# Designs tried in a protein design chat: VHH binders against Bifunctional D-cysteine desulfhydrase/1-aminocyclopropane-1-carboxylate deaminase, mitochondrial (DCD). Part 28

Target 1, 364 residues: Bifunctional D-cysteine desulfhydrase/1-aminocyclopropane-1-carboxylate deaminase, mitochondrial (DCD), of Arabidopsis thaliana (Mouse-ear cress) (f4hyf3)
Amino acid sequence: SPPSWASHLRPLPSHTFSLAHLPTPIHRWNLPGLPNGTELWIKRDDFTGMELSGNKVRKLEFLMAEAVDQHADTVITIGGIQSNHCRATATASNYLNLNSHLILRTSKLLADEDPGLVGNLLVERLVGANVHLISKEEYSSIGSEALTNALKEKLEKEGKKPYVIPVGGSNSLGTWGYIEAAREIEEQLNYRPDDLKFDDIVVACGSGGTIAGISLGSWLGALKAKVHAFSVCDDPDYFYDFVQGLLDGLHAGVNSRDIVNIHNAKGKGYAMNTSEELEFVKKVASSTGVILDPVYSGKAAYGLINEITKDPKCWEGRKILFIHTGGLLGLYDKVDQMASLMGNWSRMDVSESVPRKDGVGKMF
Short names: E, the ipSAE of ESMFold2; O, the ipSAE of OpenDDE; V2, 0.75 times the mean of E and O plus 0.25 times the DockQ between their complexes.

## First folded at step 11 (VHH; framework vhh_7b2m_4)

Design P1 (from N4 with E110K; at its last look DockQ between E and O 0.44; V2 from the best seeds 0.52)
Fold by OpenDDE, look of step 11:
Structure P1 (fold): chain B 364 residues (1-364), chain A 124 residues (1-124)
Amino acid sequence: as target 1 above (364 residues)
Amino acid sequence: EVQLVESGGGLVQAGGSLRLSCAASGFTFSTYAMGWYRQAPGKQRVVVASITSGGDTYYSNSVKGRFTISRDNAKNTVYLQMNSLKPEDTAVYYCAAGLPLTDYLTGTTKYRYWGQGTQVTVSS
């Protein structure tokens, strides 16, 4: 059943699948440079799975359930060339014996070329997703909805019954994924003996569904944390409007500008990184062991540190929960750019005096 | 239209055997998991046996060693061979197809397709 504080929202989901490994853990995150008394915690939504890893699977638990309920045999979705959503959707589709079609946005120059097998593409192609490449220009001029609808119509003519999932799974139904995440966080806090309460929640924003859900959940539920979203594309105003649409679609009766603070963290652009951003990701990895994807959580964390640096006093003494939204496979697309940042290696020097016997080290 | 039609139920003495059949139509049978469920009077519907599209089988503890689920994709039919029947096996048996959904409001399980059920009565 829905959380008690969300039971008034409409429409309610009809069904769900259990796809994600939940609850994901919350632990301290000791980032350097935090103000005195400031505590940073991290919600590890990168642990929701392996091939399903990340924030998108929470949405898919609802969206795929609807697809199955509607007797779909095929799923269509859309995203960037390294979309975590598309990867998760493709994998989930196979779990449910559904065919998947992915419209993947890439550069004009690459739209007619084999997209390769890096990161999310490897998983998508391995599971047998149908990949349809579209140029950024075509995407921009045609629109996501029109593209998915066009493919839907084509598949219908072929006798298929397709279910369309929007970019990032960001619709009213998908919003329930992180409404539930808010409940999950509440429950985790309730089981703690130390009465931990968060002042702030921080999360990346790519399509708006995650921030819509978590901010609404925080607002309606017991968390009552200020939600800070860091947009990794477009601009904050776009997402305020988009989130408002999702809220209205749920008849939530709240203003997006009241429940979430959206910061611009796109930098050079979607899935494009500066040297400073990549250095930050490397630093975080080396200092804390937490691997941030450079497209979403890496940019959000980088944005957070920048905000803290601008006004340390406002963050002093606060308890912050950072939501890691996954995306590890996307890091493989940045290997060439990050190569100079990587640590050293050496050939192990073993003395000849060390005893050796054939078969001592088993490999087979 | 999707149809699941059960047959083979009836009255049998304890220790006896029955073979249930479920004829499926209206969907690609070979790609669906199939299952048998039963509901005794006053009790909840429970899983008896299931078989994946790949042929992997599952049995409830109460029927292990006695019941066998199988499928014939050429005939779009799933079977339940029930041996060594007990009075406790008395129930309406239902054929189901598809992956189960969890009802969000109630937490109950809903399968994609259900048959109308066939009565199995085992007398002592």
Scores: ipSAE 0.556, ipTM 0.874, lowest interface PAE 0.5, mean pLDDT 94
Fold by ESMFold2, look of step 11:
Structure P1 (fold): chain B 364 residues (1-364), chain A 124 residues (1-124)
Amino acid sequence: as target 1 above (364 residues)
Amino acid sequence: EVQLVESGGGLVQAGGSLRLSCAASGFTFSTYAMGWYRQAPGKQRVVVASITSGGDTYYSNSVKGRFTISRDNAKNTVYLQMNSLKPEDTAVYYCAAGLPLTDYLTGTTKYRYWGQGTQVTVSS
């Protein structure tokens, strides 16, 4: 059943699956250089499982349940060539014995060319997802709804029963994934032996469903934390409107601008990184052992640190929960850009070593 | 194509025993929960026993202590050993499999795949 503070939302989900490994940990995140008294904590939604699925699997618990309840045999979704959502959908589809069709937009659409096996594509192709390439220009001019509907119609003519999932799983039903995450955080805090309470929640915004869910849950429930969303694509005004549409689809009766603060963190644009962003990802990894993805959590954390640096007084004494939305596989798309940051290898010096006396060619 | 095929049903005297088998194909058997359900004439289908992929078992109160569910992952088969049978156990017994779909409001689960059932009749 829904949290009591969300029981008035309509429609309520009919069903859910248990796909993610929940609850995910909340622990201190000891980044250096924070203002005095400021605490940064991290919620490890990068640990939700399902083949490195971050925030997406929470949405898929509701979306895939609807697909199965409607007797779908096939799932269609759409995103960028390195979409974490498309990878999570492909994996979850196989787990549920559903075929998946992924419409992936790329900047180098070539007739009959292999799209490669970098990052998320490796997992998608390993599980046998049906990959359909389009250009970014086709995506921009046609739109995701028309593209997915066209594939849906094609598959229906072939006798399939497709279920369409929008970009990022971000419709009003998918929003329930992060409404439930807000309940999960409430329960984790209530069970603690201390009085931990967060002033702020920080999260990346890629398609809007995650920020709609967590901000609504914080607003309606007991958390009452200020939610900061760091948009990694488009601009904040677009996302305020998009989130409003999701809230309206839930009959929530709240204004998106009242429940979330959306910051621009896109830098050079979606899935493109400045050298400073990648240096930050490297620095966080080396100093804390937390691996941020370069597209979502990395841009959001970089944006947060820049806001703190710009106005430290605003952040003094606050307890901040950063939601790590996963996306590790996207890091592999950045190997060439990061190469100069990597080090610490050498050829082992064996010049004074002697051959093994117990036999060459043994396993050990 | 997922198939669940029950066998081992039949007529048995009260107090007797019967062993049902369910052969499964078309999915990765070791990763799915399996269950036995029954439906008496004019009644709703109800759970009898279930077993998780890890081997943990559940029994309805009406059969606890008399029935035993087990699985053999090498043979893709789930079993129901039914002892001390009563006329009230008369029903069509169904094998079920899948990752459970949970009703969000009630918390009850239902399985995606079902067999055609095998009749068990317990006489005096």
Scores: ipSAE 0.535, ipTM 0.827, lowest interface PAE 1.2, mean pLDDT 90
ESMFold2 (binder alone), look of step 11: mean pLDDT 84; pTM 0.858

Design P2 (from N5 with A97L Y111F; at its last look DockQ between E and O 0.48; V2 from the best seeds 0.00; counts 0 for: pae E 7.8 > 2, unsure alone 64.9 < 65)
Fold by OpenDDE, look of step 11:
Structure P2 (fold): chain B 364 residues (1-364), chain A 124 residues (1-124)
Amino acid sequence: as target 1 above (364 residues)
Amino acid sequence: EVQLVESGGGLVQAGGSLRLSCAASGFTFSTYAMGWYRQAPGKQRVVVASITSGGDTKYSNSVKGRFTISRDNAKNTVYLQMNSLKPEDTAVYYCALGLPLYDYETGTTKFRYWGQGTQVTVSS
């Protein structure tokens, strides 16, 4: 059943799948550069799975349930060339014996070329997703909805029954993924003996569904934390409006500008990184062992540190929960850019005096 | 026609073991997730274990560490090894095709296909 504090929302989901590995852990995150007294914690939604890893599977638990409920045999979704959502959707589709079609946005120059097998593409193609490349210009001029609808119509003519999932799974139904995440966090806190309470929640924003859910959940539920979203594309005003649409679609009766603070963290643009951003990601990995994807959580964390640096007093003594939204495979697309940041290696020098026997070291 | 036939149920003493089998036919077995469910008298049917077509397994908290779900695609059969059985495990066990759909509002579980069930009774 829905959380008690969300039971008034409409429409309520009819069904849900258990796809993600939940609950994801919360632990202390000793990020360098924090003010004295500030505690940073991290919600590891990158641990929701392996091939399903990240924040998107929470939405898919609801969206795939609706697809199956509607007797769909095919799923259509859309995103960037390295979309975590598309990867998760393709994998989840196979779990449910559904065909998947992915419309992937890429550069004009690459739209007619083999997209390769890097990162999310490897997983998508391995599981047998149908990949449809579209140029950024076509995407911009035609629109996501029109593109998915066009493919839907085509597949219907072929006798298929397709279910369309929007970008990032960001619709009213998908919003329930992180409404439930809010409940999950509440439950985790309730079992703690130290009465931990968060003042702030920080999360990346790519399509708006995650921030809509977590901010609404925090607002309605017991968390009552201030939600800070760092947008990795477009602009904050766009997402305020988009989130408002999702809230209105749920008849939540709240203003997006009251429940979430959206910061611009796009930098050079979606899935584009500065050297400083990549250096930050490397630094975080080396100092904390937490690996951030450069597209979403890396930008959000970088944005957070920048905000803290601008006004340290504002963040002093606060307890902050950072939501890691996954995206590890996206790093493989940045290998060339990050190569100069990587640590050294050496050939192990083993003395000849060390005893050797054939078969001592088993490999398989 | 989809058919699911359970076997292996019976009476067992507490601490004992049973192995349930479900023979499946009428569909491409290797491409579907399978699951085991149980229903105790006067209670709702609940999920016990599931296994995806890829072999990923999930268990209810009540059976974790005691029960193991597996599948043999060559035999079109899904198994439930039940160890350290408890009286609380007494129920009719059902084999099901696909991952369970949970009714979000009512908490009930919807399945695509079920077998007829096999009785498991654990005596104290």
Scores: ipSAE 0.048, ipTM 0.472, lowest interface PAE 2.1, mean pLDDT 92
Fold by ESMFold2, look of step 11:
Structure P2 (fold): chain B 364 residues (1-364), chain A 124 residues (1-124)
Amino acid sequence: as target 1 above (364 residues)
Amino acid sequence: EVQLVESGGGLVQAGGSLRLSCAASGFTFSTYAMGWYRQAPGKQRVVVASITSGGDTKYSNSVKGRFTISRDNAKNTVYLQMNSLKPEDTAVYYCALGLPLYDYETGTTKFRYWGQGTQVTVSS
């Protein structure tokens, strides 16, 4: 059953799967550089699982249930070469005995080449997803809907029953993933012995479904926190319009600009990082132990800190919930770019510190 | 087309035994987990036993020690050996494949792939 405050939305989802490990923890996060009295808390949606993990899993609980209810035998989706959504979809498909087809966009020079096994690609190829490469130019010219429809038609001619999932799982049905996350946060706060209440919720925006869901849930429910979305691609005006489309598809009767503030955090563009962004990811890891992915949560947190630095009085005394959307596998795509930032190593001096063991050494 | 066909049900006296079979077709049987579920009159369908592709088994508390799930990958068949049957075991028994699918509005559980079920009746 939906949350009571969302039961008027239409259409209601018909079915859901339990794919994610929920609820995910909410805990304090001592991110450096905060103004006096400002509290930062983190919701660990990176802990929704391991190979099937991140914010996308919450959306897939609804989308994959619809696929199965429609008797699909195959799932089609589309994204960038290191898409966390495509990896999660491939994994979930195997859980459900479905074949998966992934349309992955990459640079023109690499579209005719072996894509390799870096990061998300390793998981996708290990579970046996069907990988179809296209160039960024083809993606831009043709569009994600036309590309997925072309593959759908091809598979239907082969006797398959494909179900298409849009970029990032971000349609009105997928939005329910983060509407339910808002209920989860409400319940977590209600079970606390204190009166913790967040003034702000901060989240990365890649395709729009997550921010639509959490913003609507905060607005309709008890949270009433101001949602700040940090877009890692495109521009904020595009996302206000896209989110409006999702809200209209739910018959929500609200204006996107009234329920979310969208900030531009794309830097050099989608999946491209400045050195400052990567230095920030390193600094957060070394000072807090929280590992942010460089594409989504890293850009969002960097954007938040920049906003706080620009106008610290605006943030003074506020309680902020940052949603970590996962994406750890994407770090592997940045190894070369980050190499100079990494911690040093040394050969251990064993002549002074540890007696030499005669005879054996074991690796466990 | 995935098909699951249960057999082996019937009427048995309390304390007796039955062996249920589920013939599977239309998928690569050896790579998937299988389960047995049951639905007593007027009640929801509940798990009885499950077995992984590697042969690891789990049982509900109500049947542990009395029921045994097993599989024969060469015959594409999963079995439920039911011993020491009680009147409370009276139900329709279903073979199931895959993860549970929840009806969102009601919260009730179903599976994507069920058999048609086989009736087990245990007389007092």
Scores: ipSAE 0.043, ipTM 0.523, lowest interface PAE 7.8, mean pLDDT 89
ESMFold2 (binder alone), look of step 11: mean pLDDT 78; pTM 0.777

Design P3 (from N5 with K58Y A97K; at its last look DockQ between E and O 0.01; V2 from the best seeds 0.00; counts 0 for: pae E 21.3 > 2, placed apart)
Fold by OpenDDE, look of step 11:
Structure P3 (fold): chain B 364 residues (1-364), chain A 124 residues (1-124)
Amino acid sequence: as target 1 above (364 residues)
Amino acid sequence: EVQLVESGGGLVQAGGSLRLSCAASGFTFSTYAMGWYRQAPGKQRVVVASITSGGDTYYSNSVKGRFTISRDNAKNTVYLQMNSLKPEDTAVYYCAKGLPLYDYETGTTKYRYWGQGTQVTVSS
């Protein structure tokens, strides 16, 4: 059943699958440079799975249920060339014995070439997803909806029954993924003896569904934390409007500008990183052991630190929950750019005096 | 016609073990996920464990670390190894075809092909 504080929303989801490994853990995140008294915690939604890892599987639990309810045999979705959503969708489709078609946006120069096997592409192609490459220019001029519809029509003519999932699974139904995440966080806090309460929630924004869900959940439920979204593409105004559409679709009766603060963290652009961003990701990894996705969570965390630096007093003494939305596989696409940041290897020097016997060290 | 026949239930003392079996027929077993559910008296039927056609497994929190779901496609059979049984595990256990699909509003399973169930009783 839906959370009690969300039971008035319409429409309610009909069904849901259990696909994600939940609940994901919350633990302290000791980032350097925080103001005095400020506590940073991290929700590890990167632990929702392996091949399903990240924030998208929460949405897919609802969206795939609808697909099955509609007796779909095929799923269509769309995203960037290294879309975490597309990877998760492809994998989830196979779990349910559905065919998957992925429209992946890439550069004009690469649109006619083999996309390769890096990161998310390896998983997508391994599980047998049908990959359709589209150029950024075509995507921009045609639009996501028109592209997915065109493919839907084609597949229907072939006798298939396709279900279309929008970019990032970001529609009213998919919003329930992080409405439910809000409930999950509440429950986790309720089991704690220390009465931990968060003042702020921080999360990356790529398509708007995650921030719509978590902000609405925080607003309606017991969390009552201020949600800070860091947009990694487009602009904040776009996402305020987009989120409003999702909220209206649920008849939530709330204003997006009241429930979420959206910051511009686009930088050079979607899936494009500055040297400073990558250095930050490396620093975070080395200092805390948390690996951030450079496209989403890395930019959000970097954005957060920048905001804190601009006005430390505003953040002093606050308890902040950062939501890690996954995306580790996307980091493999950045290895060339990050290579200069890596090091500290050597050949192990073993003394000749150390006893040696054949077969002592066992291997697979 | 889809048929599911459960077996292996019985009375066991707390801390004991049981192995449930479900023989399936009437469909291509290897291409479908299978699951085990249980229903205690006066309670709703709930998922215990599921296994996909590819062998990926899911467990409810209450049975994690104690129960193991497996399948033998050659025998069209799904198994539930139950170790460290507790009185709280007492229920009728049902085998089902497919991944669990829950009614979100009511919290109930929408539809499944079910077996007749097998009684598991764990005494204190």
Scores: ipSAE 0.044, ipTM 0.461, lowest interface PAE 2.5, mean pLDDT 92
Fold by ESMFold2, look of step 11:
Order: C-alpha cells, then sequence, then structure tokens
Structure P3 (fold): chain B 364 residues (1-364), chain A 124 residues (1-124)
C-alpha cells in the first residue's frame, strides 16, 4: 500500500515486484574541502543490484508489474546504446520470463555495424535481448514514440503481446519508484538513535522520473528536504515542465518549481565529459572509494561541489544527502578517455623467491 | 501522431465565464490523464488543472473553486469551464496529454504535444 502521505495520488499502482535489493545504505561521504559544519551523506542506490541496478530498477518494479498484469509476453523499450534503463529492462525481463526488445540509438556509422559488447550492451547481448539499432538521423526524423509503436505493431501481427516502456522508465507510474524511495529514507532515519535530518537531497536528472518521485515524496512526507536536481542533458526549464507533467499525471496538486531546484550540469552535453569532470570522478574514487559514473552521478556531484565552491556560506552547516543512481557499467565506455588518469602498475619482483617444490601447476 | 486542438477562447469581462474545449486524437485518450496549462505574457507555462483517466480532478490554488475540468471519453475531448474570471487569468491556454514520451539519453523532446493554444483575455 502507498505511504499515507501519498494515498491521495492517482492513479495508484495496483501491483509491484520486488526486483531491487532494498533498502540501500545511507552513510557519511567524506569528500575533502567542504565548508565548516557541512555534512555530506550518500544513499547507495548503485547497490540496488548488480546487473539489475541503479535508480532504474526502482521504476521497473512498478512498470514490470503492470506489464505482467496486462498479460504481456514481451517488453519493448528504447534508449541510447549505453542506456542503463535498457540494460535493466532486459535483465528484469529475463527474471520474469518475458522477451525483451531494445531499440538502441547510435551514430549513423555504428547502426550498420556490429555494436560491440562494451558496458551495458554486454549485459543486454549476454541475456539475449533482441537489439534493434537505429541511427541518430532515423531517431530524429521518426521519433521514439513512433519507433516503439512500429515495433509493437509488428510484434502484435506475429501474435505477441508487447508492453511498451518509455525512455528511462519515466512516466507517472515509474515515478512511484522514488516516491517509495522517500518512504525508505524516512524509515531509515526513524530507526536511527540520533535526530539526523537532511536539509538537502541531491540527485542527477536524466529523464526526470527520479527527481519527480524524490521531490514529491520529500514535499509530502516527513523529509521536507530541499531537492536539488542536476540535469545532465537538457536545460532546467525543460525539466521543470517535464516534472510538472509527471506530477499532474499523479494528480499531486503541486507546482514543480515549489518542490525541486534544477541546476544545469550537462557540461559538453549528454554522455560527453570535460577533462575536469573525469578528473573529479578520479579524485572522488581515490579520496573516498566511491565510484561515480561519469555520465550521471559524476556530473551531479561535480555540479554540487562547484555550487558549494561558488558560494560556501549558502552551504555552511547543512546536511546533504547525495543519491548515487548507479551506472557503473557505463564507466567501461570511458576507459580510453580516462587512461591518463589511472594509477601505475609494475612487474612484481620475484628475483629472490624460491619456487615451491611440488610443482608450478597449482593454482593456490 | 498526437494532435490536440484547443478552442473556446476570447475576450471576456472580469467576473465572466468561458468554456474551453480540447479535441484529442492520435492516442488512446481514455487511458491517459489530461491537463490544461496557461502561459501569461513573459511568464513560464504553468499547470491550471488536470484530470485522471478515472475522472479524479486537481486544480492549482489560483483557480480552485472557479474552474472545472471535465472529460468526455466518447468524444475524446477535455473541457475547462472557467467562471469568475479575473484579469490575472489572461493567458494563452494549452491542452496537454499528461504523460509525454521522452528520450533523455538523446535529449529529444519531439513527443510532448501541445496545440497552438487559445487566447483568453479578461478585461476589467
Amino acid sequence: as target 1 above (364 residues)
Amino acid sequence: EVQLVESGGGLVQAGGSLRLSCAASGFTFSTYAMGWYRQAPGKQRVVVASITSGGDTYYSNSVKGRFTISRDNAKNTVYLQMNSLKPEDTAVYYCAKGLPLYDYETGTTKYRYWGQGTQVTVSS
């Protein structure tokens, strides 16, 4: 059943699956250089699973339940070649004995070639998802709704029962993933012996469903934290309107500009990184052991630190919860760009070691 | 292709009434929430009212008690009855499908459909 503070929202989900490993940890995140009294905490939604991980699985718990309730045998979704959403959807489909069809946008030259096995695509091809490549030009001229509808019609003519999931799982039903995450955070704080309360919640914004859910949950529930969304693709005005559409689809009765502050963190654009962004991801990894993906969580954390550096007084003494939305598999798509930042290696010196007497064929 | 066609706008004296209509096509109308938005000169487009597929309604605070949203699924039409109009209600009013399809990985916004809007002007 929904949280009591969300019971007026419509439509209510009928069902959900337990696909994610929940709850995810909340712990201190000791980045260097914070203002005096400022605390940074991290919620590890990158730990929601391994191959079925990140913020996407929370949305899929509702979307896949609807698919099964409608007696679907097939799931269709669409995204970029390194979409974490498409990978999570393919994995979840196999967990539920459903076929998956992924429409993946790539550059014109790559649409006519083997797309390879890097990162998210490795998992999708390993689980046997049906991969359909399109070029950037085809996507631009036809559009994602028309492309998914065309595939849906084709599969229906073949006797299949497809269910279509929108980009990023970001519709009003998928928004429930992070409404429930807000309840999860409330419960984690309630079980603490102290009176920990967050002033701010920070999260990357890619498709809008995550920020709609967490900001609505914070506003309606007990958290009451200011939500800062760091957009990694479009400008903030676009996302205020998109989030408004999701809120309206839930009949929330609130204005998006009242519940979330959206910051621009796109840098060079979606999935493109400046050298400064990659240096920051390396610095965070070496300083804290937390691995940020350079596309989403890395840009959001970089954006947050830049805001703090620009106006430290604004952030003095505040308790900030950063939501790590996962995306580790996408890091493998950045290895060439990051090579010069990586640590050294050496040949182990075994010149004074003595071989063991019973042979060299032993593994241990 | 999703198509939304607004009508019913015009000039009206303060305290008067107007009824807006939105004819919808290109999607399964009965299964989606629908909404009305407005954009005053120099301002951002903001929500006015919305209605679920099941008929539940929600209103912005500025219009509660004065405006009524309704739908007719047989005619694929959403209505906005606007009573007790004030000069601050002057805006272009847009009908919207509640859930657009977006591809955030590419940055495309092609599938968020609006009509051209209908002008509502409230004179004192």
Scores: ipSAE 0.000, ipTM 0.117, lowest interface PAE 21.3, mean pLDDT 85
ESMFold2 (binder alone), look of step 11: mean pLDDT 80; pTM 0.799

